# Designs tried in a protein design chat: VHH binders against CLA biosynthesis isomerase (cla-dc). Part 24

Target 1, 281 residues: CLA biosynthesis isomerase (cla-dc), of Lactiplantibacillus plantarum (Lactobacillus plantarum) (p0dx41)
Amino acid sequence: MASFIASDQDVKNFLTAPSMNDQEGIGFAYATDEAVLKALIPAPLKLMAPVVCGYVVHMGKPTFSAPYLEESLFALVSYKDKMMGAYPINLLLHGPGAESGVIAGREGAGIPKKLADDIELRRNDNSATATVERHGKTLLNVSWTAGELNDPSIMKQFAGQLALGKEAEMNSFFYKYDIDQHEDGTNHFSNVQLVATQLRSLADQVEPGNLSIQLESTDDDPFGELKVLKPLGAAWFHFDTSVMFNTLKLDEVDAATTMPKLLTGRYDRSFFNPKAATYII
Short names: E, the ipSAE of ESMFold2; O, the ipSAE of OpenDDE; V2, 0.75 times the mean of E and O plus 0.25 times the DockQ between their complexes.

## First folded at step 13 (VHH; framework vhh_vobarilizumab_d1)

Design h2 (from e1 with Y109W; at its last look DockQ between E and O 0.01; V2 from the best seeds 0.00; counts 0 for: pae E 12.4 > 2, unsure alone 63.1 < 65, placed apart)
Fold by OpenDDE, look of step 13:
Structure h2 (fold): chain B 281 residues (1-281), chain A 125 residues (1-125)
Amino acid sequence: as target 1 above (281 residues)
Amino acid sequence: EVQLVESGGGLVQPGGSLRLSCAASGFTFSSNYMAWYRQAPGKGRELVAGISSGGSTSYADSVKGRFTISRDNAKNTLYLQMNSLRPEDTAVYYCARGDTFYIKYSGDWEPFDYWGQGTLVTVSS
């Protein structure tokens, strides 16, 4: 019988080693404005290259939810010139498991996730396309065509993330924080922390190809700020497994200087100004 | 280049039979969902029948029991056997290529990206 009360065992198993299994879709990279991208990276992380990486994938068998589609844009960054990894700028989710995915990511891991209005992913033979919609705008349109990369020099970056047939480990950097509601009704951010989450993934399919990509902006999702200067490449890929197995607390950081860079990935402008609610359904 | 070429259309009497063919080229036919559509004069295009890469079939209610969709992967050919034809079956019939992979959780499901030129089927006494 269904119950509102979870068992003790359920509590113990809460988001235990969350795994995004059976991932399939398009990974891509493009060159962007270095100054703009750098400005988006919170301290103490450092940008490694003026490249935006991203993906649109179907999460077919997540361990914590029903299936869903996910879009992400992220930068390659370093921590103290020792740890390297991805800094996700934004993630949008869509589908039956999207709500759970957003909640698990945000509350569990500090991942900047929001819900998309629509994501579409399709492949036909040697080509694939994906579109991401939010607030009535196509924010992202990406195309993969099997063959050569736009720029073969980007292969090193893809190879590091998509090692075929081998387990690969990758760091993802996130910022966690608390929201403190005061008696006067104001909300304040506190306990802002940089964390590194480690992912172990197994890719069983990687098909490089040519990238075509278009980005658009809304006030809530300014994707266009990360303008495409040069497509570098794309790949169709499949991960059998992708498991979060370790999270390190790296630093406590200043809320005043960090939060401005974190809000957009997590909240719409209506959170800051009620008059900024512009989406009409 | 992806190509779909329909053939087999023509004039037939009510109650008659006709077999349409669609020759596919330029892609891995065996991996794709395929479908037949039709468009009658003054009407919109409608799905008639579909067949998965694995051979699973589906039909519009209006043609169930009368039409049969099939495929020959070795020949890269899609077929539509039409029996017991009726005047209301008069239309241009189109072959459509579905996607190998398609995920969409909201809105209309439209996993087709290529269409043939069509072949006219006229059912008249």
Scores: ipSAE 0.584, ipTM 0.843, lowest interface PAE 0.4, mean pLDDT 94
Fold by ESMFold2, look of step 13:
Structure h2 (fold): chain B 281 residues (1-281), chain A 125 residues (1-125)
Amino acid sequence: as target 1 above (281 residues)
Amino acid sequence: EVQLVESGGGLVQPGGSLRLSCAASGFTFSSNYMAWYRQAPGKGRELVAGISSGGSTSYADSVKGRFTISRDNAKNTLYLQMNSLRPEDTAVYYCARGDTFYIKYSGDWEPFDYWGQGTLVTVSS
């Protein structure tokens, strides 16, 4: 019977490793302004290229929720020239499993997840489109057409990332933190930490192609700051399995210099401005 | 097709100077981290200097203060100015393109995906 008190077995099961199996959709990359992108990257991470990568995918069989759609834009970064990986700037989720996905990601690794109003991902034969809508605008409109990349010179790099038919290990970097309350009722940040989640993934479908992409901004989601200077390429992909097998604590970081770069991806303007409101009915 | 063609190598006396050039084609040069590597006989390749697309530079300790890396994005050309050359600088020098999409653990994969054929620099009396 249902109870607010979980059984010992429920608690044990809650602690097992999560997997994001049967993941499918559009991945893409484009060139952007290096100075702008570098400014968004908190120390001690270093930007490796003036490129924004991203995806719109269907998470078909996550072990922690019902299926959902997910969008992300991320930078390519290194930690101390020792570890390379993705630094996601945003993630927007939509669908029946989306709420659980936001809770799990936020609490597990401080992942900058918010809910989209709508995400659509559609493929017909050798082309696909995706849209992401939030708070009155289509923030992202992306298309893939199978064939040559916009910049064919990135094919080797593109193929190396996807390692078709072979397990690949990937890092994603996040910052997590606590919010504590002072005796006077005000809040402060504590325990601000750089972490890396480590994923082991098996891609069994990768179809490179041409990217068409447009970004827009709202006050809550300033996607347009990541200007598209040059589309580089896109692919349709399918990951059979993707397991989060490890999370590493890498560094403790300064709240004052770090938190300004973390808030927009995690909170809307209503958190910062009492005169800001959004009504969706 | 990506091509990196080094030039400007040659024979020079200790204390001399030499400027290397790397002509790049087949990719968007202005969007890539670029570097110079060198390989002395019987040794592995070692990083000499790197430069980001925005002009930020880094140098190996062994060449800091003597070598200057630069780039001309309008000409798709990478340069290495080498001053106060020593016999230990004798090597084949390679132009290398940074891997734009490097998303793997550190380890087996190099952060550079394309290399030129190299240009020989010999520093001898």
Scores: ipSAE 0.000, ipTM 0.236, lowest interface PAE 12.4, mean pLDDT 85
ESMFold2 (binder alone), look of step 13: mean pLDDT 78; pTM 0.784

Design h3 (from e1 with G107P D108G; at its last look DockQ between E and O 0.22; V2 from the best seeds 0.00; counts 0 for: pae O 11.0 > 2, unsure alone 64.98 < 65, placed apart)
Fold by ESMFold2, look of step 13:
Structure h3 (fold): chain B 281 residues (1-281), chain A 125 residues (1-125)
Amino acid sequence: as target 1 above (281 residues)
Amino acid sequence: EVQLVESGGGLVQPGGSLRLSCAASGFTFSSNYMAWYRQAPGKGRELVAGISSGGSTSYADSVKGRFTISRDNAKNTLYLQMNSLRPEDTAVYYCARGDTFYIKYSPGYEPFDYWGQGTLVTVSS
């Protein structure tokens, strides 16, 4: 029988590590303005290349929710020239499991997740498209066509890390923080820290191809700041398994210099601008 | 060139049966999601039944228990067996090709990129 009170067993099950099995969709990379991208990367992370990577995927068998679609744009970064990985700038989720995915990711690792109004992922024969819509715009329209990469000389390095039938480990970097209230009701940030999640993934399908990509902005989601200077390539891929096996606390960081780079991936303009509290659409 | 050709429509009395066929060519039929749609006079098109490449089927509530969708991948043919026909089933029936992969959770989007010319089914006393 359902209850507002969880059983002891429910609490134990809640604490198990998550897995994101049966992921499938489009991955892509494009060159962007180095100075613009570098400015978005909070210290102590350092930008490794003037490249935006991203994906639109279906999370088919997550252990923490019903299935959902997910978009992300991320930079390639290093921590102290020792750990390399992804720094996601945003994630947008849509589908029956999306609300749970946002809550779990925000609370678990400070992942910059928001809900999209719509995501579509479609493949027919040797081509695929995806669209991501939010607040009146198609923020991302991406296409993959099997065959030649736009720039094979650059994409070979990235594609080689997705070897078929071989487990790959990947770091993803996030900044966690708390928002605490003072006795007078005003807020402050505390415990601002850099963390890394570590995933072990097994790719059983990788089909490289040509990228076509368009970005647009809204006030809430300024995707167009990450200009497409040159499409580099795309791939259709499937991960059979993807298991989070570790999370590391790496550094405590200064709130004043860090938080301005974190808030827009997690909150809309209505939080920052009292005049934006009403949407008339 | 993708081609879908429907056949098997006609006149039938209420309670009768018809079997529609859709001959497909110009693509890898066995890999695609396939469906039947219908359009009644003065109405929009509606989904009747769908079948995945692996044989999983789905049906509109209005036809569950009366209609059966099937496919013969060796003959590149999609079928719709229609039993216990009612006057409300009168429509042009269309065969439609879906994508090899398609995910969208919001309602109202038509996931099919190619349609046949249709075959008329009329159910009248």
Scores: ipSAE 0.151, ipTM 0.664, lowest interface PAE 4.9, mean pLDDT 87
Fold by OpenDDE, look of step 13:
Structure h3 (fold): chain B 281 residues (1-281), chain A 125 residues (1-125)
Amino acid sequence: as target 1 above (281 residues)
Amino acid sequence: EVQLVESGGGLVQPGGSLRLSCAASGFTFSSNYMAWYRQAPGKGRELVAGISSGGSTSYADSVKGRFTISRDNAKNTLYLQMNSLRPEDTAVYYCARGDTFYIKYSPGYEPFDYWGQGTLVTVSS
């Protein structure tokens, strides 16, 4: 019988080793403006290349939710020149499990997640398309056509992340923080921390191909800021498993300098400007 | 040419079981979302079950716990195991190729682009 009260065991099992199983969709990379991208990366992370990576995937069997679709744009970064990984700039989710996915990601892992209005991921034979819509605008339109990459030089990078039949480990860097509501009703950010989450993934399908990509902006989702200077490539891929198995607290960072770079991925403009709430459902 | 050919339909008694098969050809079967639909006499076509290329499954509420959709990518074959059949399950069952990995629940959305000829399942005492 359904109950509002969770068992002790349930509490212990809360988001235990979250796994995004049966994940498949389009991964892509394109060259962008280095200065713009660099500016989006919070310290102490360092940008490794003027490349935006991303994906639109179907999460078929997440362990923490119903299925959902997810979009992400991320940069390749390093921490102290020792750890390399992905810095997600944004994630948008859509579908039955999207709410749970957003909550789990944000509260559990500090992932910059928001809900999309719609995400579509379609494939037919040797081509696939994905669209991401939020606040009445198509923010992302991406297509994959099986075959050659736009730029073969990016193959090494894709191969590293999508090693077919081999377990691959990847670091993802996130920033966690606390929100403190004061007596006067103001909210303040505190305890801002850089964390690294390690993911172990097993790709059982990787199909390289040609990328076509278009980005658009809204005030809440300025995807267009990351201009496409050159498509580099895309791949259709499938992860049988993708599990978070470790999270490291790396550094405490200054809230004043860090939060400006974190807000957009997590909040709409209405959070800090009520007059900005202009979207009509 | 894309082809979907259903088989396995027939007459069964209530409580009985059937296994439907759909042989796919003319496309990369392993890359597509696949689904079973059914259409009862005088009713519209309805989604019964779906399966992603990676094996994620979904079911209509009416068949949950009774039907199982599966696929053999090596054989380019989609299956529907139907257990505990009821008279209300009587319908022509269709195999469908999906062009999306996510089934939208919005009215009017058509996520499939090819259909088989169908196979008749009759559940009657």
Scores: ipSAE 0.007, ipTM 0.261, lowest interface PAE 11.0, mean pLDDT 90
ESMFold2 (binder alone), look of step 13: mean pLDDT 79; pTM 0.788

Design h4 (from g6 with K104R; at its last look DockQ between E and O 0.77; V2 from the best seeds 0.00; counts 0 for: pae E 4.5 > 2, unsure alone 62.8 < 65)
Fold by ESMFold2, look of step 13:
Structure h4 (fold): chain B 281 residues (1-281), chain A 125 residues (1-125)
Amino acid sequence: as target 1 above (281 residues)
Amino acid sequence: EVQLVESGGGLVQPGGSLRLSCAASGFTFSSNYMAWYRQAPGKGRELVAGISRGGSTSYADSVKGRFTISRDNAKNTLYLQMNSLRPEDTAVYYCARGDTFYIRYSGDYEPFDYWGQGTLVTVSS
């Protein structure tokens, strides 16, 4: 019989490491305005290049939920000039596992996840497209065509991370925080900290090619702020496995200077701007 | 270039059987979702049966239990075995090539990008 009370075995199973098996889709990179992108990066992370990377993928066999589609845009950053990796600015999820994915990501590592209204990922022969829709607009429209990259110089940056049949490791940086209620019912930020997750991924399909990409904005998702100045390239890829094998607490950070850069990743403007009126089903 | 060539249509009496074939060339046949559609003269095109690259099949309610879709990846050929044929099965039957990958959870989509020229099946006394 189902119960609100989890069994001892359920609790033990919850403590196992998550894996995102059977991940497939489009990855891409484009050049953007350096000052704009730098302004989005909270201290102590530092921007490494005026490049936005991203993906639209299907998470086919996650160990923590039903399958779902996921979009992300992320910057390439360093921590103290020693650790380098991705700083995701947003992630939008859609599909039967999406609600669970948002909850798990926010609670586990402070991942800035929201639900999309729709995501489509389509490949035919040697070309693919993806679209991401939220709140009345197509925020992202991306295409890949197998062949030459728009700017082949990015191949050297990613060759070791996408080697077929070999595990590759990648850092992702997130800012975790809690929201607590004061005695008077007002919100208070606590435990604002920089963490890194470390992923080990096994790629068994990587097909580089040409990128075409367009971004649009809504009040809640201002993707167009990250202007496409130059498409650099894209690839179709499949990861057989992708496992979070390590998590590091790196710093506690000042809430006043950090939270303005974090809130829009988890919350829409109606939550924190009383003059905004956004009504979503 | 992609080619899909249907064959095996013809005239058959009610209750009879036919086996349609679709010879495929110009692409890696084993990688695609494949399907059969049909179109009767005064009607729109209707999905009849589909088969994934891994062999999972689906059928329209109107043909379930009577029709069987299959594929022979070594011969690059898609088949439709049609048993217990009825007059309402009279149509031009098309094989169709689906996308090599397609995921969308929120809506309907017909993910077929190439169609054969069709083969006529007539079920009549």
Scores: ipSAE 0.353, ipTM 0.788, lowest interface PAE 2.4, mean pLDDT 88
Fold by OpenDDE, look of step 14:
Structure h4 (fold): chain B 281 residues (1-281), chain A 125 residues (1-125)
Amino acid sequence: as target 1 above (281 residues)
Amino acid sequence: EVQLVESGGGLVQPGGSLRLSCAASGFTFSSNYMAWYRQAPGKGRELVAGISRGGSTSYADSVKGRFTISRDNAKNTLYLQMNSLRPEDTAVYYCARGDTFYIRYSGDYEPFDYWGQGTLVTVSS
């Protein structure tokens, strides 16, 4: 009974408790330039540490799409000393479910998602690698080797994020906004709002290890801006489930000061300058 | 040390059968994707069959219906049952270890890191 018309029940069920089930891949953290990272964090969020966290994971059984691979870089931030969580700077998706993942994330939750040209994730024995490619460049190359972390001091942070065998709740901070086109053809951002998406996750596997990581930049994906000063550690992990169970509206914020920090994670430079569209897929 | 040792090759007449074995050691065999390759004289190496850790199998079109790949995890052994052999099946057959985990939806990367020395199969009247 395929139809262009959704039922009332379908509408009611739209993205109900979206879940990323059967997640598996590499999580990592490295030290970066504090000033640079801090500058990327929009108000009123505050950077907690000069550390970039990230992951490359396979989403095996999302409730809203086919499987896909996802990369993310994010910072640890606090909101008015009331709550702490992740601020994703970027997310790249690839695979059969990538389109749906991008759409659900962007329209549903204000998540800065784009599509990658290619993501590879592989493990053999006690080592794993992941690569992320977009616009003909390998933006991220990461490796995990089972064993000791590069810096044992980061263990507490990993343990907090990857609570093995226990349900853990985490906040992810996003900014939602509206786009309004004026009569002169210009588009304006309005109703910019900070939200906290609350996630409940259950990790059933966490294997700490040594991190090796390389970053490269394009104009559209300036990964290299977050320079690796010191690798801190990595882990191979598996989540049985991660459920977005609630979203809190926290603050309305100023568009002029906030949007410059949000655009790159969501749009390529061609959105700002048509002549910048030089890449042909 | 990872080792793959093929056996079972030999001379057989057209229409005959052979069973190849690959003894694996130095890793957790049950966790890895495994495959058979072959290389005929003057030709490149080609994939013959693959098997996941869960037992899912795939075959080259040229051997479908004639060859069967299987594994015995308790014995750390990979098998290739070859029936209805043809002269064009003449080649050195290699056992290959794949990754324990591999996801890529694009590209042509080959996810194999170890190979055996091979066993010769000759099909001739």
Scores: ipSAE 0.649, ipTM 0.874, lowest interface PAE 0.4, mean pLDDT 94
ESMFold2 (binder alone), look of step 13: mean pLDDT 78; pTM 0.787
OpenDDE, look of step 13: ipSAE 0.607; ipTM 0.840
ESMFold2, look of step 14: ipSAE 0.339; ipTM 0.788
ESMFold2 (binder alone), look of step 14: mean pLDDT 78; pTM 0.784
ESMFold2, look of step 15: ipSAE 0.194; ipTM 0.700
ESMFold2 (binder alone), look of step 15: mean pLDDT 78; pTM 0.788
OpenDDE, look of step 15: ipSAE 0.648; ipTM 0.865

Design h5 (from g6 with Y33W; at its last look DockQ between E and O 0.56; V2 from the best seeds 0.00; counts 0 for: pae E 5.3 > 2, unsure alone 63.1 < 65)
Fold by OpenDDE, look of step 13:
Formats: structure tokens, sequence, C-alpha cells
Structure h5 (fold): chain B 281 residues (1-281), chain A 125 residues (1-125)
């Protein structure tokens, strides 16, 4: 029987080892302006390369929600030259499980997630396309054509992330924080922390190919800031499993210097200015 | 090159039957969802029937119980058996290739990328 009250066992099982199973879609990488990308990376993380990585995938069997589509743009970064991994700049979700995915990601892991208006992913034969829409604009249009990468030098990067038939582990870096509402109605950020979450994934399909990509901006989603200087490559891929199995608290960081870089991935401009809420759905 | 070639259209009396065929080439037919559409004079194109990769079928309400969509993967051929034809079934019928992979949760569902030239079906006394 349905109940508002969760059992003790349910509480114990809350987001236990969240897994994004049956993940399929397009992964890609392109060269961008180094200075712009560096500016988006919060301290103490360090940018490793002037490359934006991303994906548009269908999460077919997540353990924490119904299926959904997800877009992400992320950078390759290092922590104290000891840990390397992905720093997601943005994630957009769409579909039946999108709400749950956004909540789980934000509250559970500190992931910068928002809801898209629409995401489409389609493949025929040796070509695929994906589109991401939010606030009336196509923010991302990406295509994959099976064959050679635009730049073969990026192969090592893809191989590391998409090791066919092998379990691959990767770090993702996130920032968590608290929001404190004061008596006067103002809200303040506190306890800003850098964390590293480890993911274990098993890819059973990886098909490299040529990338075509277009980015557009809105005030709420300035994708165009990360200009495409050179497409590097894409791959169609499938993950059987992708499990979060460990999270490390790395550092506490200064809120004043960090939060400006975190807000856009998590909030629309209306959070900062009610007059900015101009989009009518 | 992807090709879809419809055949089997013609003139038939009300209550009659026709079987349309669509010969597919230039792609792995068995991997694709396939569909029949029709467009009557002065009307928009509408979905008539669809068949999944696995053989699951769907029909427009207007043709349920009268039309049957099927496929022969060995022959790369899509079929539409049309029984109990009515004057309102008069239209150009198109074969359409659906995508091998398609996910869309909002908006119009258009999981197709290729169309045939169509075959005319005229139902008249």
Amino acid sequence: as target 1 above (281 residues)
Amino acid sequence: EVQLVESGGGLVQPGGSLRLSCAASGFTFSSNWMAWYRQAPGKGRELVAGISRGGSTSYADSVKGRFTISRDNAKNTLYLQMNSLRPEDTAVYYCARGDTFYIKYSGDYEPFDYWGQGTLVTVSS
C-alpha cells in the first residue's frame, strides 16, 4: 500500500550506489578557447586541456528513476596534480525520470543539473543526431558519423573514458554547498565543498566517428560561451552499467570566489533577478 | 542509397481489398521501425500503421480491424493489407523508414527519415 511514510529500510537504501544502467548515445569532444574554459573552473581544480567534452545519452535503466535523456558538458581537470577527472559544467535532463535525476544529482551528489525543455536522440545506420532545447532555443546540435575522428589525437581521451569491454573508473568533481535563509529573508551560501565521486562503468559498444557540433546561448544557458574552435571527434557508445561507488570530500572552499562559477549550472537568472524570468512555457 | 518503393495501389470498389508493398533497399531493413502513412486530397499526411523492429504493430483508429501491417525481413519488404476499404481511405499511401534508435519524450513523434514516392489508392463505386 502506498504511504507517505518510508520504512527504516527505505531510509537505509536511499540512493544506495546509484547506477545509470543501459546508457546509450553520443559522446563528443571539441577544442575551445582555453582562457574562457579556465575561467569556468573553480579553484583548486586545474584545467588539463582546452577541450570540452560532452554527451547526449539515454539513461534506459537508472536504479533511482524512470528513464531519461541527459546532456552534459564537462572539462578535464586535476586536483593537486594527483587526481584527474571530469568537471561537469552543466547537465540537462529530459523525460519521465528527469525530475528524479535532477533531484538525486543535486541533493545527493552536488551535480549541476537542470531540466531541459526537450532532448532528442536518434540513430540510423552509421549516423546519429542529438538536439537539446531549453527556453525556446536549440542549445546543442550534435551529429556523429561512423568512421574516423576529426582529430585522431583525441583517441586516447576517448579510450580512457570508453574502454570497450573493460571496467573503467573515473572521477567526477562536484561542489556541494548549503543555503542558509536568514531572518531578513536573504539567502546565503555556506559550507562549500569540493568532492570527488568515483564512477565505475562498463562499455560494451564504442563506435568512433566524425563530429559536427553547434552551440547556442540563452541568458540561462550560455553554451555558446564555450565556442567550438575545432571538432575533435565523437563516438556512439553503450554502457551496461555505470555505478557511483565512492565519494571523497576533498576541500572546503571560499564561497565568495566559488559560487559565481556554480550558479549558472544550477539556477536560472530568475533566481537572481525576478525580471529575468521572461520565458513563457 | 536508401530507397523505398511502394506498389499495389489502384482503383477498388467500396468493400474491396488491396495489398500494398514497399520494397526497401540501401539499409538494414530488419533494424528499422517501419510505417505506412497516407495523404488524402486536401488533407495532411497521417500515420496509418506502424511496425517495430520486433514486429509489434500499431494502427490509427480509423483503420483498426481493417488494415494489417506486416514485414518480411528476408525480402526487405513492408506490407499493408487493406480490407473493407471505404471511400474515405482514398489517398496516396507512403512507406516510411523509422529510426533504428529514437528517443523523444516531448513534442511530435517523428521517428522517420525516409519516405517513398507513394502509391495511389482510390476507393470509388
Scores: ipSAE 0.559, ipTM 0.824, lowest interface PAE 0.5, mean pLDDT 93
Fold by ESMFold2, look of step 13:
Structure h5 (fold): chain B 281 residues (1-281), chain A 125 residues (1-125)
Amino acid sequence: as target 1 above (281 residues)
Amino acid sequence: EVQLVESGGGLVQPGGSLRLSCAASGFTFSSNWMAWYRQAPGKGRELVAGISRGGSTSYADSVKGRFTISRDNAKNTLYLQMNSLRPEDTAVYYCARGDTFYIKYSGDYEPFDYWGQGTLVTVSS
């Protein structure tokens, strides 16, 4: 029976590990300004390379929603020189499952997800393109052409992460927090903490190639701050499965130094300053 | 450089059969999904049947059980076996090449990038 009250079985199914099955699209990497990228990385994470990685993919059979398209830009980071992985700066989602994907990621792991107005992903023969549109601009336009990487030197740094036919485990780092309200109606941040999600993924297609990439900014999505100094390479890939099997609480962190680096990946300017008001203290 | 050449059309009696062929060249045939479309006089082009890279097939409701799409990747050839033909099957039939992958959830959809010149099928007594 449909009801506002979930059955015991519905609750148990809700708690099963999420899986991102049938994930396919373009992955890429480019060099950017090290100081700019480092400034975006909250302590205690440390930047490992002056490289932005990213993807535009179709999540074909997620266990929690209808299919959707997803874009991400992320940095490569370490936690205390012993855990290494991705720190996503943003994720934009589009498609019939996108709303559910934003809700699940925000609530489950503090993932910086927003909705895009449109995402297109297309491949023909040995070339592919993707575009991401939001708030009147194409924020990201990427192309992959099968063949040589723009800079083959990155192969040594990243070769084991997407090995064809082998299961790989990956860490992704996020910051979770609560927004609580005082009795006077003002808000404050609480429980600000660094977490890691751990994914187990099986790639059955990985086709390296040449990257062409262009970024634009809006006030809500300042992608252009992460300038493309040098395209490094791209790949077309397919993951048969990708299972988020673990989430670790790593650290409690200072709200004052952390939250300014989290908000624009999660909220638009309407939350900050819908008009040109100035606050003087 | 890409070529799709249809053949096998003609005049046939109701209840008869025809087999259409589409010879492909100028691309890696085995990497693309392929389709047959048709266009009757005064009507828009409609999808008749599709076949994936791996051989999975789909059919318009109007032709299910009567038409069979197939492909021979070694010969770069797409086929459409048409049985139990009816007068409403009269149309120009086009072979079409689809993208190897295409996803877009909003705006106009363009699932194919090439089609041939077509072959006429006429079902009349």
Scores: ipSAE 0.116, ipTM 0.635, lowest interface PAE 5.3, mean pLDDT 87
ESMFold2 (binder alone), look of step 13: mean pLDDT 78; pTM 0.786

